# Designs tried in a protein design chat: VHH binders against E3 ubiquitin-protein ligase UPL5 (UPL5). Part 21

Target 1, 342 residues: E3 ubiquitin-protein ligase UPL5 (UPL5), of Arabidopsis thaliana (Mouse-ear cress) (q9su29r532to873)
Amino acid sequence: SPEALHGGLFMEFKNEEATGPGVLREWFYLVCQEIFNPKNTLFLRSADDFRRFSPNPASKVDPLHPDFFEFTGRVIALALMHKVQVGVLFDRVFFLQLAGLKISLEDIKDTDRIMYNSCKQILEMDPEFFDSNAGLGLTFVLETEELGKRDTIELCPDGKLKAVNSKNRKQYVDLLIERRFATPILEQVKQFSRGFTDMLSHSVPPRSFFKRLYLEDLDGMLRGGENPISIDDWKAHTEYNGFKETDRQIDWFWKILKKMTEEEQRSILFFWTSNKFVPVEGFRGLSSKLYIYRLYEANDRLPLSHTCFYRLCIPRYPTITLMEQRLRLIAQDHVSSSFGKW

## First folded at step 4 (VHH)

Design v17 (from g9 with H99G G101T F105L Y106F; framework vhh_etentamig_d1)
Fold by ESMFold2-Fast, scan of step 4:
Structure v17 (fold): chain B 342 residues (1-342), chain A 122 residues (1-122)
Amino acid sequence: as target 1 above (342 residues)
Amino acid sequence: EVQLLESGGGLVQPGGSLRLSCAASGFTFSSYGMSWVRQAPGKGPEWVSGISGSGGSTYYADSVKGRFTISRDNSKNTLYLQMNSLRAEDTAVYYCAKGYTSGTLFKPFDYRGQGTLVTVSS
């Protein structure tokens, strides 16, 4: 429960803080595993990068959530002070809010690719076309969905009655992004910042700390060591279309992947999912299962992928040797970053 | 000759529901995965949902996951898309497609249907 998480971890924190550095890494791992546990309502995992988290707006349902976010801020500050890598990364939007910076359209690309694409299309549409189509019927509202329930939030006074047009669409997009990503977690950010600051003995504001960094700098500080990818876990979370799990080609696939170097395995994972790292909880932490689809094209074709669907598409290769050659080719870093992905 | 015939589109208010159907002929339907692809006004084609040949595995674009349900009846050679909680952004022509990737779905015209228009508007 959230109460058990706070009470138990707080006592363990006080006890372990007095111990030698040899046990700190294990303690931080366990504490962060609990804080960022999907069963707790504290944080949400980012869709495009499963290592990244942002506060859950729904956490406000728990009256103890301010204490949990303050505790989290203390834990992260302590980990950074002791140079302990916790393996959990922050979403760009959360990072920018901690730095006290405005969230732009480009900043939400990794957080919500669908909203990024929609807003980009709204801004890039020809003005005359946009206006002649009544701004696509848009008004100054944010439509939200929680557990299949749709709610409407006004972005400005009488926003339900204010039509979006070519002259105000930039304002619409700016307000939409602020309301969707910044406003709902304002209290969580505040409490995290309070806990973070309290750990800094020299009273450096957290805004100043985060504003001095790029997200990639913070990533380096927080990123866990390279844990080997479990091929058995990967296989357990993979389903098939056009192949049976018992097919020789599927057996070959997993055998080849298991023989690959860690770098090659991460390249295959990146080609397949656009992520090089598995969530701390393993493949179960992904938003969907992974899929291997059969291509009915020539049986010597290079694999293709649809990363947003965790889909790898391969033909029914006639030999293990040919399959291995094709998989190793896409495992090359320059290939896995380009051809066959969308 | 592969033929795909979509039906069930129409005008619906936001929050409403529609069920699309696709009648397939000219190939062994149960042996192929099937997809729904849509194209909104002024936009390129977007893959929406897919289903395995047996119907045992289903797949959804993040934009429709939890709202749309794909299903098939192999005895009737028919593919379905149940669309719930419809949004203005779902306005598009919806196409039934035979197992192609989103980047090539409209290029081989013989392997997709004529489409059915879905308009979500107040």
Scores: ipSAE 0.000, ipTM 0.089, lowest interface PAE 25.4, mean pLDDT 76

Design v18 (from g9 with H99S G101R S102T T104S K107T F109L; framework vhh_etentamig_d1)
Fold by ESMFold2-Fast, scan of step 4:
Structure v18 (fold): chain B 342 residues (1-342), chain A 122 residues (1-122)
Amino acid sequence: as target 1 above (342 residues)
Amino acid sequence: EVQLLESGGGLVQPGGSLRLSCAASGFTFSSYGMSWVRQAPGKGPEWVSGISGSGGSTYYADSVKGRFTISRDNSKNTLYLQMNSLRAEDTAVYYCAKSYRTGSFYTPLDYRGQGTLVTVSS
């Protein structure tokens, strides 16, 4: 079944490349939703931030996991090259591994809050209290449960015999974090990096690419900003064909959009552009201007979109009430995925 | 050396209740705070609840406040989690953990039990 799924994704990729850039954007969204689906064994969501993903250490039970991570690296590289927002975020730990950087205690705060608090308390405990309690019984070992198997891993030679004390607890925490978060996904990171490099035509190694960024920069590239959508900014970057900016229908359009909920506004944006988030720099960050085109069809027609060119096509609606009905209909999740897009 | 043994998990319908137990040995139970930590399929560990060594202070994750109750019996070296109004999102393996004693702050350690599976299914 995994072989069939992998083959299917590859065939879809080849087909979407043949159809051109605009259809490609929707393809990236669908493919990434499938890759980062928690029901697949490839990625896990971060416990304290469910928007973020890390490779699943347990993915190694699937013999095809190296191929899947290589494919994912190719998809992400291609999305970044085409400035496509794919709607997924990476966990800080995964990001740092891609950048070839050491994971510190502060870096795991949103990945594993429980581990962060435990380690922080180990480091911040009064030295005399810590030592008088025999380092809380800790030794230089990590106790793990992986694929239902409980194991004890030595963090250093003779770690089972080495007690944690106030003088060595910083070293203990550093080794614990590396073994817990870096080592278990090392293969997945390498395969992702291989696929990423292949797609960049060897112009920039992935380590150099990621090392130049803050996590927040990558977030903006992959998803766009979470700030509320500025309707004024949206309007300022919209042009018209078959309408004048002063037309009553255009005034109605922006009034309706402004009174919609954030969820509805993002649904309209998705219908129009195949992206639900605005670039961090605002609408100027989009690859082109947005356009409202007049349809010369029935005046009660549902809106259409041509996402390749950021075109929203609407008829000259006779009333604001009818326009609002039609816009709210395409703003519904089940409708926006199936009606009027091409 | 430190041993923790969880029990009481099982299959339950949404809105149902379960009571988990953790039998502790190998350390002075009353001297340590204890915690419940859960791990849902495909997700990282989530701290659920904590209790001080004396039982005088209890802490809960926002997702379980008002539904779950942590308690302990120091005479039996046993930790409990009473789970009411269970939801599909509560489906996870539940682990018992030994915590540091630092005033009103709790922190779990690596010393966890084998876990007990809770499945909430409709």
Scores: ipSAE 0.000, ipTM 0.115, lowest interface PAE 23.1, mean pLDDT 77

Design v19 (framework vhh_etentamig_d1)
Fold by ESMFold2-Fast, scan of step 4:
Structure v19 (fold): chain B 342 residues (1-342), chain A 121 residues (1-121)
Amino acid sequence: as target 1 above (342 residues)
Amino acid sequence: EVQLLESGGGLVQPGGSLRLSCAASGFTFSSYGMSWVRQAPGKGPEWVSGISGSGGSTYYADSVKGRFTISRDNSKNTLYLQMNSLRAEDTAVYYCAKLYSGPFYKPFDYRGQGTLVTVSS
């Protein structure tokens, strides 16, 4: 709920800061699940790229929404400071608002494809065709619908009386985009920025963090890079418990990973860490080293993982064939997302 | 509700011709201007051609002017696009679209599923 998000989770956060990185990672996971939970109405998924989130204009029905957005900004700043991958991406429009930049038509393409296409058609139609068909009958107004109530907003003085034509359609589109995407979330953006900046002001300059980035830079920080995984880098940042680095099973493990497809390697990484992507700086960018722990159970057992501590647990498999079979099984999407991890 | 169904696409060699059709229902067809919009692989939609409700006025993007002809049959609620002298650059999914009429911004995309035109040897 909203109360749990604002009160209980924040209190838990203060306790978690006094403990180890594995417990901290679990806390971020739980908090981000609650923040981006549709039941809380705090954020919406982008219509045409469901991986991305923007503030929900309707969040204003909760008087505490400014506090929730300030808290979210603080959480994201702390995740970045501690190099914790939160696994969520921000919509381009939200990113530009955080950077204090104007939203252009091209910027809404993945946020609202239908509006993008309609506005593009308005701008690209032959001028005579546009004007002879009464400028599509448009005037300088936006129809809004809030919780079942329809209202009309004038985009400029006397907008209800001002027809859109081939000479003013660019101005119309600019005003429409501002009113639809920027204005409705101004308070949410302001409060998020306040919480975010307050956390970073002690370790970074007081200038806007987001103004210095491209969206792709922020994506890399929040989720990780899309470059192929370096198995040698992965191995270099892995330690062992119950195995020696020179054990045959460890040699087999890395040989099997090198032969896997990129998709299979990402599935193994996900099973091990709950992240499919490596930080842009490589495995050194993770908040902890990875660990392979020996299971002293049946030698044919499926691998287990404790993702918050970056632990992969495997028995001393007697053959490379058996190890490969077990690793390929957990590399399948339906297995890697449900079995043997906690 | 507005329904649009495009047909007539296919594979054709450069320099060839195709005729596209769009069957319209759910509105008074003759009262609205209509347009053809295309979307090439990996690109955004491009307005191609428009026609007034009466069929008395026709309009074309510079890229297709002189090669394409838009027409309509209001008695059959059908829009047409005659495409001549086709080029590889004309390869796209072609959609017909109803022009919006009204004072408020609304999504303009009343198009159907589209019809694929591939210009290749």
Scores: ipSAE 0.171, ipTM 0.664, lowest interface PAE 4.9, mean pLDDT 82

Design v20 (from a23 with T102L; framework vhh_etentamig_d1)
Fold by ESMFold2-Fast, scan of step 4:
Structure v20 (fold): chain B 342 residues (1-342), chain A 121 residues (1-121)
Amino acid sequence: as target 1 above (342 residues)
Amino acid sequence: EVQLLESGGGLVQPGGSLRLSCAASGFTFSRYAMSWVRQAPGKGPEWVSGISGSGGSTYYADSVKGRFTISRDNSKNTLYLQMNSLRAEDTAVYYCAKSPFLYGQSRFDYRGQGTLVTVSS
């Protein structure tokens, strides 16, 4: 079951001391693939950016959801400690809640433009117009619709009886934003933070950790930087098995890579490591070296990779032309519709 | 029996102009602020403009400031919206309202049937 799987992964986590670097990276890959799998309902993709995730309010249906979010907090803390790129991004409102910061109107502009425009209008209306007999008729409630059923949520005690006016409309907007974005995932954020704190209890408090970052900084830690890839830095952090660094084929490899477009270089990096992005500090930020292994079979074979071990496997190609053809083919594979199923 | 009846919508080219009218009955029109609210296909309602009961104060959404002008004739119980420099994003059904619609709460108790404005070449 999903519960048994999460329990098993948590037990494997406790035995981390016996895990080599490649096995550790494979563990993070499998765990994050399961946690952020749309089928298990723990997280939702952001509508504005499908790379970003937030806790699913509906996860509360599962009585074990607190344990799942606590476990996720531990996993993310460990990934950050070990400089493992997990390949997922958090949405802005989830990030702000982890930092213990209030969600502002500007923070939701791209997430819910209808709500943003409505709230902006409420705050900007002339007080005389707002307070008129034919004014907004608003009360301190949020009206929702589920399966054709109209529900009313009070934003404060006796909210159904409390009129919004020019003197309390800022409070109304603040409560509306809190109820819409913060309150539905409050328990999930709390459990995630508990797991995160337990892992960093002797180093960095989670609220302090996230509060010191911009979202873009966290993006870099979780996924990597978007600056152009330094081929020289890549080469400096690559070792060889079955080839000498001075071999003709190794010289060809780096020459081909240097002449590739940025998109092609990122495709090769993805094939090799399952990540398109380098740590913000460069290849030295990786937990281990990259490796080029020799294949001793067909001299015209397509490259293979073992991404969790940062291994690219190639045969001793007889010509630079053939090597370039084979490298360009693997750079193109990710353009297919099947690549988007990750 | 509060009743609101919109008219004046139609097809117009980008950069064009239209004037919408709303005939009000069943209440003392001059005592109430009035609004225009629009709803684009597949989108939620957006408040566009408001005017005080006397006509002395007017208010506009940022998206229409400088292009739209709200006015009223209390002797005729009629509300107007002059729309200039129309854009494709102005395409919507336009409603005359005694109370505007806002996110999280419906306030269309005294809304009219609406008039369709399509901005297209």
Scores: ipSAE 0.050, ipTM 0.489, lowest interface PAE 4.7, mean pLDDT 80

Design v22 (from a23 with R31S Y103F Q105T S106K; framework vhh_etentamig_d1)
Fold by ESMFold2-Fast, scan of step 4:
Structure v22 (fold): chain B 342 residues (1-342), chain A 121 residues (1-121)
Amino acid sequence: as target 1 above (342 residues)
Amino acid sequence: EVQLLESGGGLVQPGGSLRLSCAASGFTFSSYAMSWVRQAPGKGPEWVSGISGSGGSTYYADSVKGRFTISRDNSKNTLYLQMNSLRAEDTAVYYCAKSPFTFGTKRFDYRGQGTLVTVSS
């Protein structure tokens, strides 16, 4: 059940669900960070692109793994319906399987570069040289490892007796890729798709949702734009309460933010809104304008935020140096994910 | 290092009053918002009331608004909850909770051991 999977985080979401989109966005982000944590058995990072995830074949060690993948599909569908950034990207192979498409050699280049290079060499070798070397001794088999167990898998009936040659090597590579990347996660993909489909049943034919997208389209939906944040666009979509736009503290704020690294800027954005990335269309794509509210308590306090309302609360700091110190502190990952916000 | 110690709970008749206290130590009390959270038998936790570090802003759940008053004495590092017009449904263990820095104080980094309030004839 969701409560068994997420404990107190799921309970916190139930208690605050009615308070609006900031709390909802933070909940989806935290749930997905837990689901896609490489220390858990559910998903693995892609070998050559650590931003991307695919189901872990070894998840089969847990007899409840189908329920976990079904739940994950529901969570992702809900996040997409509510235009919530989940902060994770899907591996190309996983995406293609969700779309019901065949995996080609080019599709595994960023998933497994070693296998990509080996298969490319097999296909590009001179036919006469390949055949004179008896297909390098290759047969229609795949060596694999699941749950610490090593097995030899036949790619076709009597595959260990079928030699690879210049006439069948394309078929060999196609079957090798399918068995290595598609087949080991078929159940996880089916359970994810089931959960996903249940949530989207009335908006678009659910089984065709992924098929009509490019991977880059899905990336934009799941994570938002990865382009540098426009501070000018951010400022243009920000209003003030307790400050005037012309106040020296407001001028300091935008100067400090502009000098920050991209990672620090994204941490400030997350603290303020529970979104790490700007929508593809820019700040106009957020559900509300952003607000800087004056805090009338101690003039040296850390900023506070109400992410449901895109509200950042700061005191009237007496110096730019103090403001910068306070903003840099909340820009640290551990602070921006927990302190000073609803 | 943070310690929160609740007191003042007990048995009271419907329509009666109780005052809960929470003694805080191990942090700069005046710099943090504080809350009261309750958990009735067999139910999940319910946020009841919150107060800013200065005491200038107070917040209440609709179920207790007009009946409960939250206050603090920063010179004594003590949080209070004055409970009036008590009802049977107010029966719960009441916890003192420290907020990291949030307004409305529905999120906590520390909670005390609780004090039992029973409203019954």
Scores: ipSAE 0.000, ipTM 0.089, lowest interface PAE 22.0, mean pLDDT 77

Design v24 (from a23 with L5V L11V G50S S57R Y59L A88P V93L R111S G112S; framework vhh_brivekimig_d4)
Fold by ESMFold2-Fast, scan of step 4:
Structure v24 (fold): chain B 342 residues (1-342), chain A 121 residues (1-121)
Amino acid sequence: as target 1 above (342 residues)
Amino acid sequence: EVQLVESGGGVVQPGGSLRLSCAASGFTFSRYAMSWVRQAPGKGPEWVSSISGSGGRTLYADSVKGRFTISRDNSKNTLYLQMNSLRPEDTALYYCAKSPFTYGQSRFDYSSQGTLVTVSS
């Protein structure tokens, strides 16, 4: 079985631990690189923070997924016991489920901004207006969209027939969040917790372990401090359209970016990709290369971006000073969130 | 089967005005509340305004109160948004929706592309 195979790796690790401290760190690194490898489809990267992982609901297609998640729980518990930083971080929703806490609306603010904004509007609408329009046609269902297929999941018995109104809309939102985020990975969380519990049960109660921490505390244990963005790595994973890599504007771009503060660099990354953080393995972990496209119109306009394609669009700026002014403007938090990203 | 087609967007100077329209088909228009939702570059969707099925009640986001006016013509199955005193911050794709803003991508299936409003000099 896969559990027996992974148990074998664990036994080999225990035997090798006696041979030196470098072997311990190398083993955790290699094992975590495999577990959190996108090719294995066990975990998904968070859309908001490419450093963070949550169980993949689709992992259920693999009948061996329970064994893999139990093994992962054991590995993470061992890393924490030995104070080894494995370089992976947990998504907030996954962390809350491990702590046995209910997922609130505020908890999904960064995980799913579209759903957060929608649910907030539902809860904040004037009750009389909401009710006079029959909950605006809402019923106790979760609608899902797949390639060419729409599906409807009932949040409660006869949910398709139960109208949302001002008196039950909080319950509706709570059930939506639970069904969208908690229920699809319930088995994976259970198996992870079982492996984690088995390893830590003799020292610290596992349930209280996660409850004692903020997510940021766990982050420090698993990865350490925030790592600065490697501009050289960023450049190595960027291609050009309408510019040559040897163009003076491209040289200026990377020089300006290197001179920016870490906050400015993260704002540029967010403008370009809709994410402030790079995967733990660096830019190679992104699903696609990044692209700088040339705009053939006004030479002084602000950059534009198409975040789903990792495209940053800039004109052929005539001076480094003008380019720097334009890039620093979009690096300001209020500007980068407001303009030029589609 | 529900179809919503937005129009009336364009490029306008700060302080200018635009009138957006939404042509609805495939449902009993007068029975449903209608909303305008916008998505500014780099932001999530923002609810702008709603109007009841009869037109008797209207609601506005604080950012647009006093500047925007929502209205409807049930005889023509058409929703309108009159936008006055436009600001650069109003630059967005504007969508109409059959109800107030909801979760996920299902609302975008009711409108094909939205209508682009750009406020710049």
Scores: ipSAE 0.000, ipTM 0.144, lowest interface PAE 21.7, mean pLDDT 77

Design v25 (from a23 with L5V S35Y P45L G50E S52N G53S S54G G56S Y59K A61P S75A A88P; framework vhh_ozoralizumab_d1)
Fold by ESMFold2-Fast, scan of step 4:
Structure v25 (fold): chain B 342 residues (1-342), chain A 121 residues (1-121)
Amino acid sequence: as target 1 above (342 residues)
Amino acid sequence: EVQLVESGGGLVQPGGSLRLSCAASGFTFSRYAMYWVRQAPGKGLEWVSEINSGGSSTKYPDSVKGRFTISRDNAKNTLYLQMNSLRPEDTAVYYCAKSPFTYGQSRFDYRGQGTLVTVSS
């Protein structure tokens, strides 16, 4: 059971503490790798940062899910007490809920850009213009599609009848964010917090602990500093279609990427995969191999990507200079965030 | 009752130009900010340009800034998009929209039928 696993974990922890800190650190790392493994469906990787995890709302389908989240809270608390870096990071929204803090619009910018842009426009519209559109029919509801059917969730009592106007639009946005991000994982956060509290002296509630930290402080405690992207590791997990690994264009590609700055490399990664960061375990941790596909169109066109399949599509560039120009264009932060990827 | 009818799309060579128009009816056009959004084959909607009700303020994403110009004629209830230095990546169905994309209440996001722009050699 989870209780038996807790007992076993604690006994292993005590035994390893007696034999040395290196063995202890490796053990916590391996346990967390299993807990945060996408295959067991307890946690989801953040779409825009593969290092970060948040509870999976769908985990509630498993009757043991409360015990697993409680266990995870215990493991993280023990790792933090012993200053062990477990090799996983928390999603910002999950962190804020652990801290008992309100999720702001800026907090969801990288998590859901579409929602961020929509809500920002609502808040930034001129008050007179917004109110002159009262007939627009925005109300305090969230429309969802569940099991292929549309449903309407009221954000507040009688929300279907409450119009959004310039005086209440901030409340509307706040409630929309809460319903989208906080409410679906409320039980998981509760169970994690219970386990976390139980491992710490009962004098330190988890909200007090997390509220005293910035996310970056917690990142340092859980994983340490950022590591540069290993281009050799990236290449080792890349396959080719329409090119041979020995083609001069493929040699050029890796040479260009290797001499790019860290920021440029992260932009290329984002263009290719919709993620700026590699999993803690490296490219091995990705759900699929990466692919470079040959594009059979104009030999001078910009790269394209199919991020769901980790495909980067490039033409057979005639010169290294042209390839470098094209790759550096998509490596610009603003270009990599929107252009040529699907 | 609210209608938006786009026109001006077509096939154009890379580096070429196109001017899109949107004829608006069924609402007081001069009171609404207007938007151009596009959808490339197999992709989601992408915001392209924004113009305030009076035409004095415009916004663009970096991908089209300096190449595309949004304008409006409130007397004619018409929205325009001047597209210069077109690239194959600009190939999409272009929609004019009365409101920005509204998360969680898509029924209020009104856009027209769209006009296809194909940039190829």
Scores: ipSAE 0.040, ipTM 0.353, lowest interface PAE 5.1, mean pLDDT 79

Design v26 (framework vhh_7b18_3)
Fold by ESMFold2-Fast, scan of step 4:
Order: sequence, then structure tokens, then C-alpha cells
Structure v26 (fold): chain B 342 residues (1-342), chain A 120 residues (1-120)
Amino acid sequence: as target 1 above (342 residues)
Amino acid sequence: QVQLVETGGGLVQPGGSLRLSCAASGFTFSRYAMGWARQVPGKGLEWVSYISSGGRTEYQDSVKGRFTISRDNAKSTVYLQMNSLKPEDTAVYYCAKSPFTYGQSRFDYWGQGTQVTVSS
């Protein structure tokens, strides 16, 4: 809900530098859950890559949408500055608009594969055949459906009367892509950029920041890398409270983790940190070290985690078999998403 | 994996009506233009009507005012309501998918067809 951001979560953002790293990470988690919730009008998932988000053109029906996009820009800038993974990816089209770059046909391939294929066929069709079929009856218009209402948008003056042919089809495709993807989110991009710039140091405009990156670089900053997890790197960046590194339970822990599938390892990482992915530079890229805390409760208790502080809490399990059983239980996606986390 | 299945054909007297239905699967139905084409005995395949993803319709001159194309995106179905049928409307009617989202007369996939016979 955008009302939640205006309330307590927005107030907590105002004093983020006065709080500890764990409180800051919890704040990012809560704020990003609200901002990138598909049930809110701010962002939509990309049609052909559900992991990616782009501003919702329909967000303009809310008079406060400029404030929300400005706030989002501030949040993303702050996350990048503090090396906090927000767990979302941006659509390529949104990224290019933030970079101030023109959107080409190849750039929409994963954003809207259906439109990509249609436009590619228009451009690659034999010119004589295309013209013999009257440009497939195409005119310089974009058909849209927004809020249940269908509209026809002219791509140029008198576009309804201008036929597409082999000589103007490149212009048609360029205008179609611009009107469909760039123009509808222009205000949202502008407001996001304002918030982003205000949070960065005064002389680095957001267009310069994004223009220096490939989309894959930004992906790594926002979510982390998809390379297999190095258990040795994970261990090297883990500290202990209530255990010694030489304790048999700690040796068992790392042996069990090494034997797990990549999917199980990512589930353990998610349970521990609320992130499934490691920064591209490895565990050194995290904003703090990870911690294994001893629980002084029953020796058969399930692990607990305090994800905002990167704490995994386990009892002193009496056997490796029991520890493995308990770790594999929390490694189940269904269990790890809700069980024992603060 | 694109499948188009036509139903609703049959025998009808001149001046009568028929409604054809086409159940579509294997693609995101709501985002493509759909149409109908027919093969008249002794002639080639000819376009009848299309409906864009946004609902804009176009018709061949010979059927304009008599036929109505419509779509139900929730059911992934396109319809052709045929009124005031003439003997010259006798043909195999094919449901067709456009490769495009906008009003076009060219199609990339066709159904199996359904026979419509208008008897003298």
C-alpha cells in the first residue's frame, strides 16, 4: 500500500543514518515489499521476464504518484550506497530510460516478445511482398487497452490515414516502440531520477550513473549474482557467537552445506539473510559479516534466523544426523519462506 | 503448440444465420489479432474478417454489414456471426491467427476448418 510508505516506514527512512545496519536492512525489506508489490499501482512485472519491473503507466491516476516515484529513486540510491540487495530487477526499457538512451527493437525482446516478433517480421519481410500485400493493412497507429478501455493512438499527425510500406516501416517500428514503451512512463522516470540524484552526491546525475553500466551490472547490484555459491567464501565471511570455529558442530554445519544441492544452499542463504544470491564480488560485497549464534534451548530445536542482522541461530546439536535433518527441513522453499525468521 | 479449433458450421438456407466459434490455445490470445478466412469451391483462400487485439474490426466488402467478428479474451475464443447468408458464402471457414497485435489481413496459423453450406 502507498499509505504504508507515507506512514511509519517513510518516517523510519527519514532517520536511517541514526540506526544500525540491521535496522536499515529491515527497513529496506519492508519498503521494497510495498513499492514493488504488483497489487500496488506503482510498478508492473515485465510480460516475458517476470523477475523484472517497470513503472506502471496507470500510476498517473494517483495524484501522489510523482512523490512515490521520487521516494523510490531515493530508496534505490540509498540501497546502492549501502550495498543492500533490494531483491528486484529493472526492466531493460526502464533501465535505458534512466540512462537517457534510445530504445531499439532488440531492447524489447525480453520486455514484450510478442511485439518484438511482430516488429521483426515487419522489418524482415521481403519489400516487394510487403508492398504487394498493402503493408499488411498497417497504418501509423498504436492500439492500446488501459483500465479496460481500448484506444487508438496516432504515431504521427494523420497516422490513421498513413499506410505502412517498405520505405517507411523502419520509421513506423521506431515510433511504435517509443510510444508503447518510452512515452507512457516518461513522468515516472523523471521523478525517480530526481529522487535518485538528490540522494547521490551533488555532482553525479542519475543518467551518468546508469549510462556507465550494462543492465547486468545493475542486476548484480540490486539482486546479486547467479554464479554457484562458494561455501569456502561463505565460511570465510562467517563469525560465531556461543561457538568456537573449531567446534564439531561448526565443522558439521559446513560439511552439510557443501553436500547440499545449489537449490538447498540458496534456500539456506535465503532463510539466513532473506537473499537468494551473493553479490557479484562474493560475500565480501555484503554490508556486514554473517553470524552463527548458539541457542541455549533444547538441543533438537529448529534453527531460527534474524535476517536483518545476518544471524543464524542453532542449538548445540548432539549429532551430525540431527543437524542435517533440521537444516534440510528449513532448506525446503515452503518452510524457509516463513519459518523462524525475525 | 498453437492450436485453433473451429466449431459451428453446418447446412443453412439462404437468408439464414450461423455462428462460428474458434477455441485458441498455445499462445497469449489477448495480444494477437485474430481472423477468419474461407475457401470457396473452385476458388483459392480468401480473407473474410479480422479483429485486432484492441477490438478494432475489418471486413471484406462482400460480407460487410452481414457478418460480425467478436472475441472473448477470458475464454480465448473468437466468433463469427454470419447473418443473411447467400449461396456464394458456401465455403470451408478457417480460424486464423495474425503474427501481429494490430489490424492486419495476413495470418501465420490456421485451424482445420469448418464447412458452411448455404443450399439454394
Scores: ipSAE 0.000, ipTM 0.140, lowest interface PAE 22.5, mean pLDDT 79

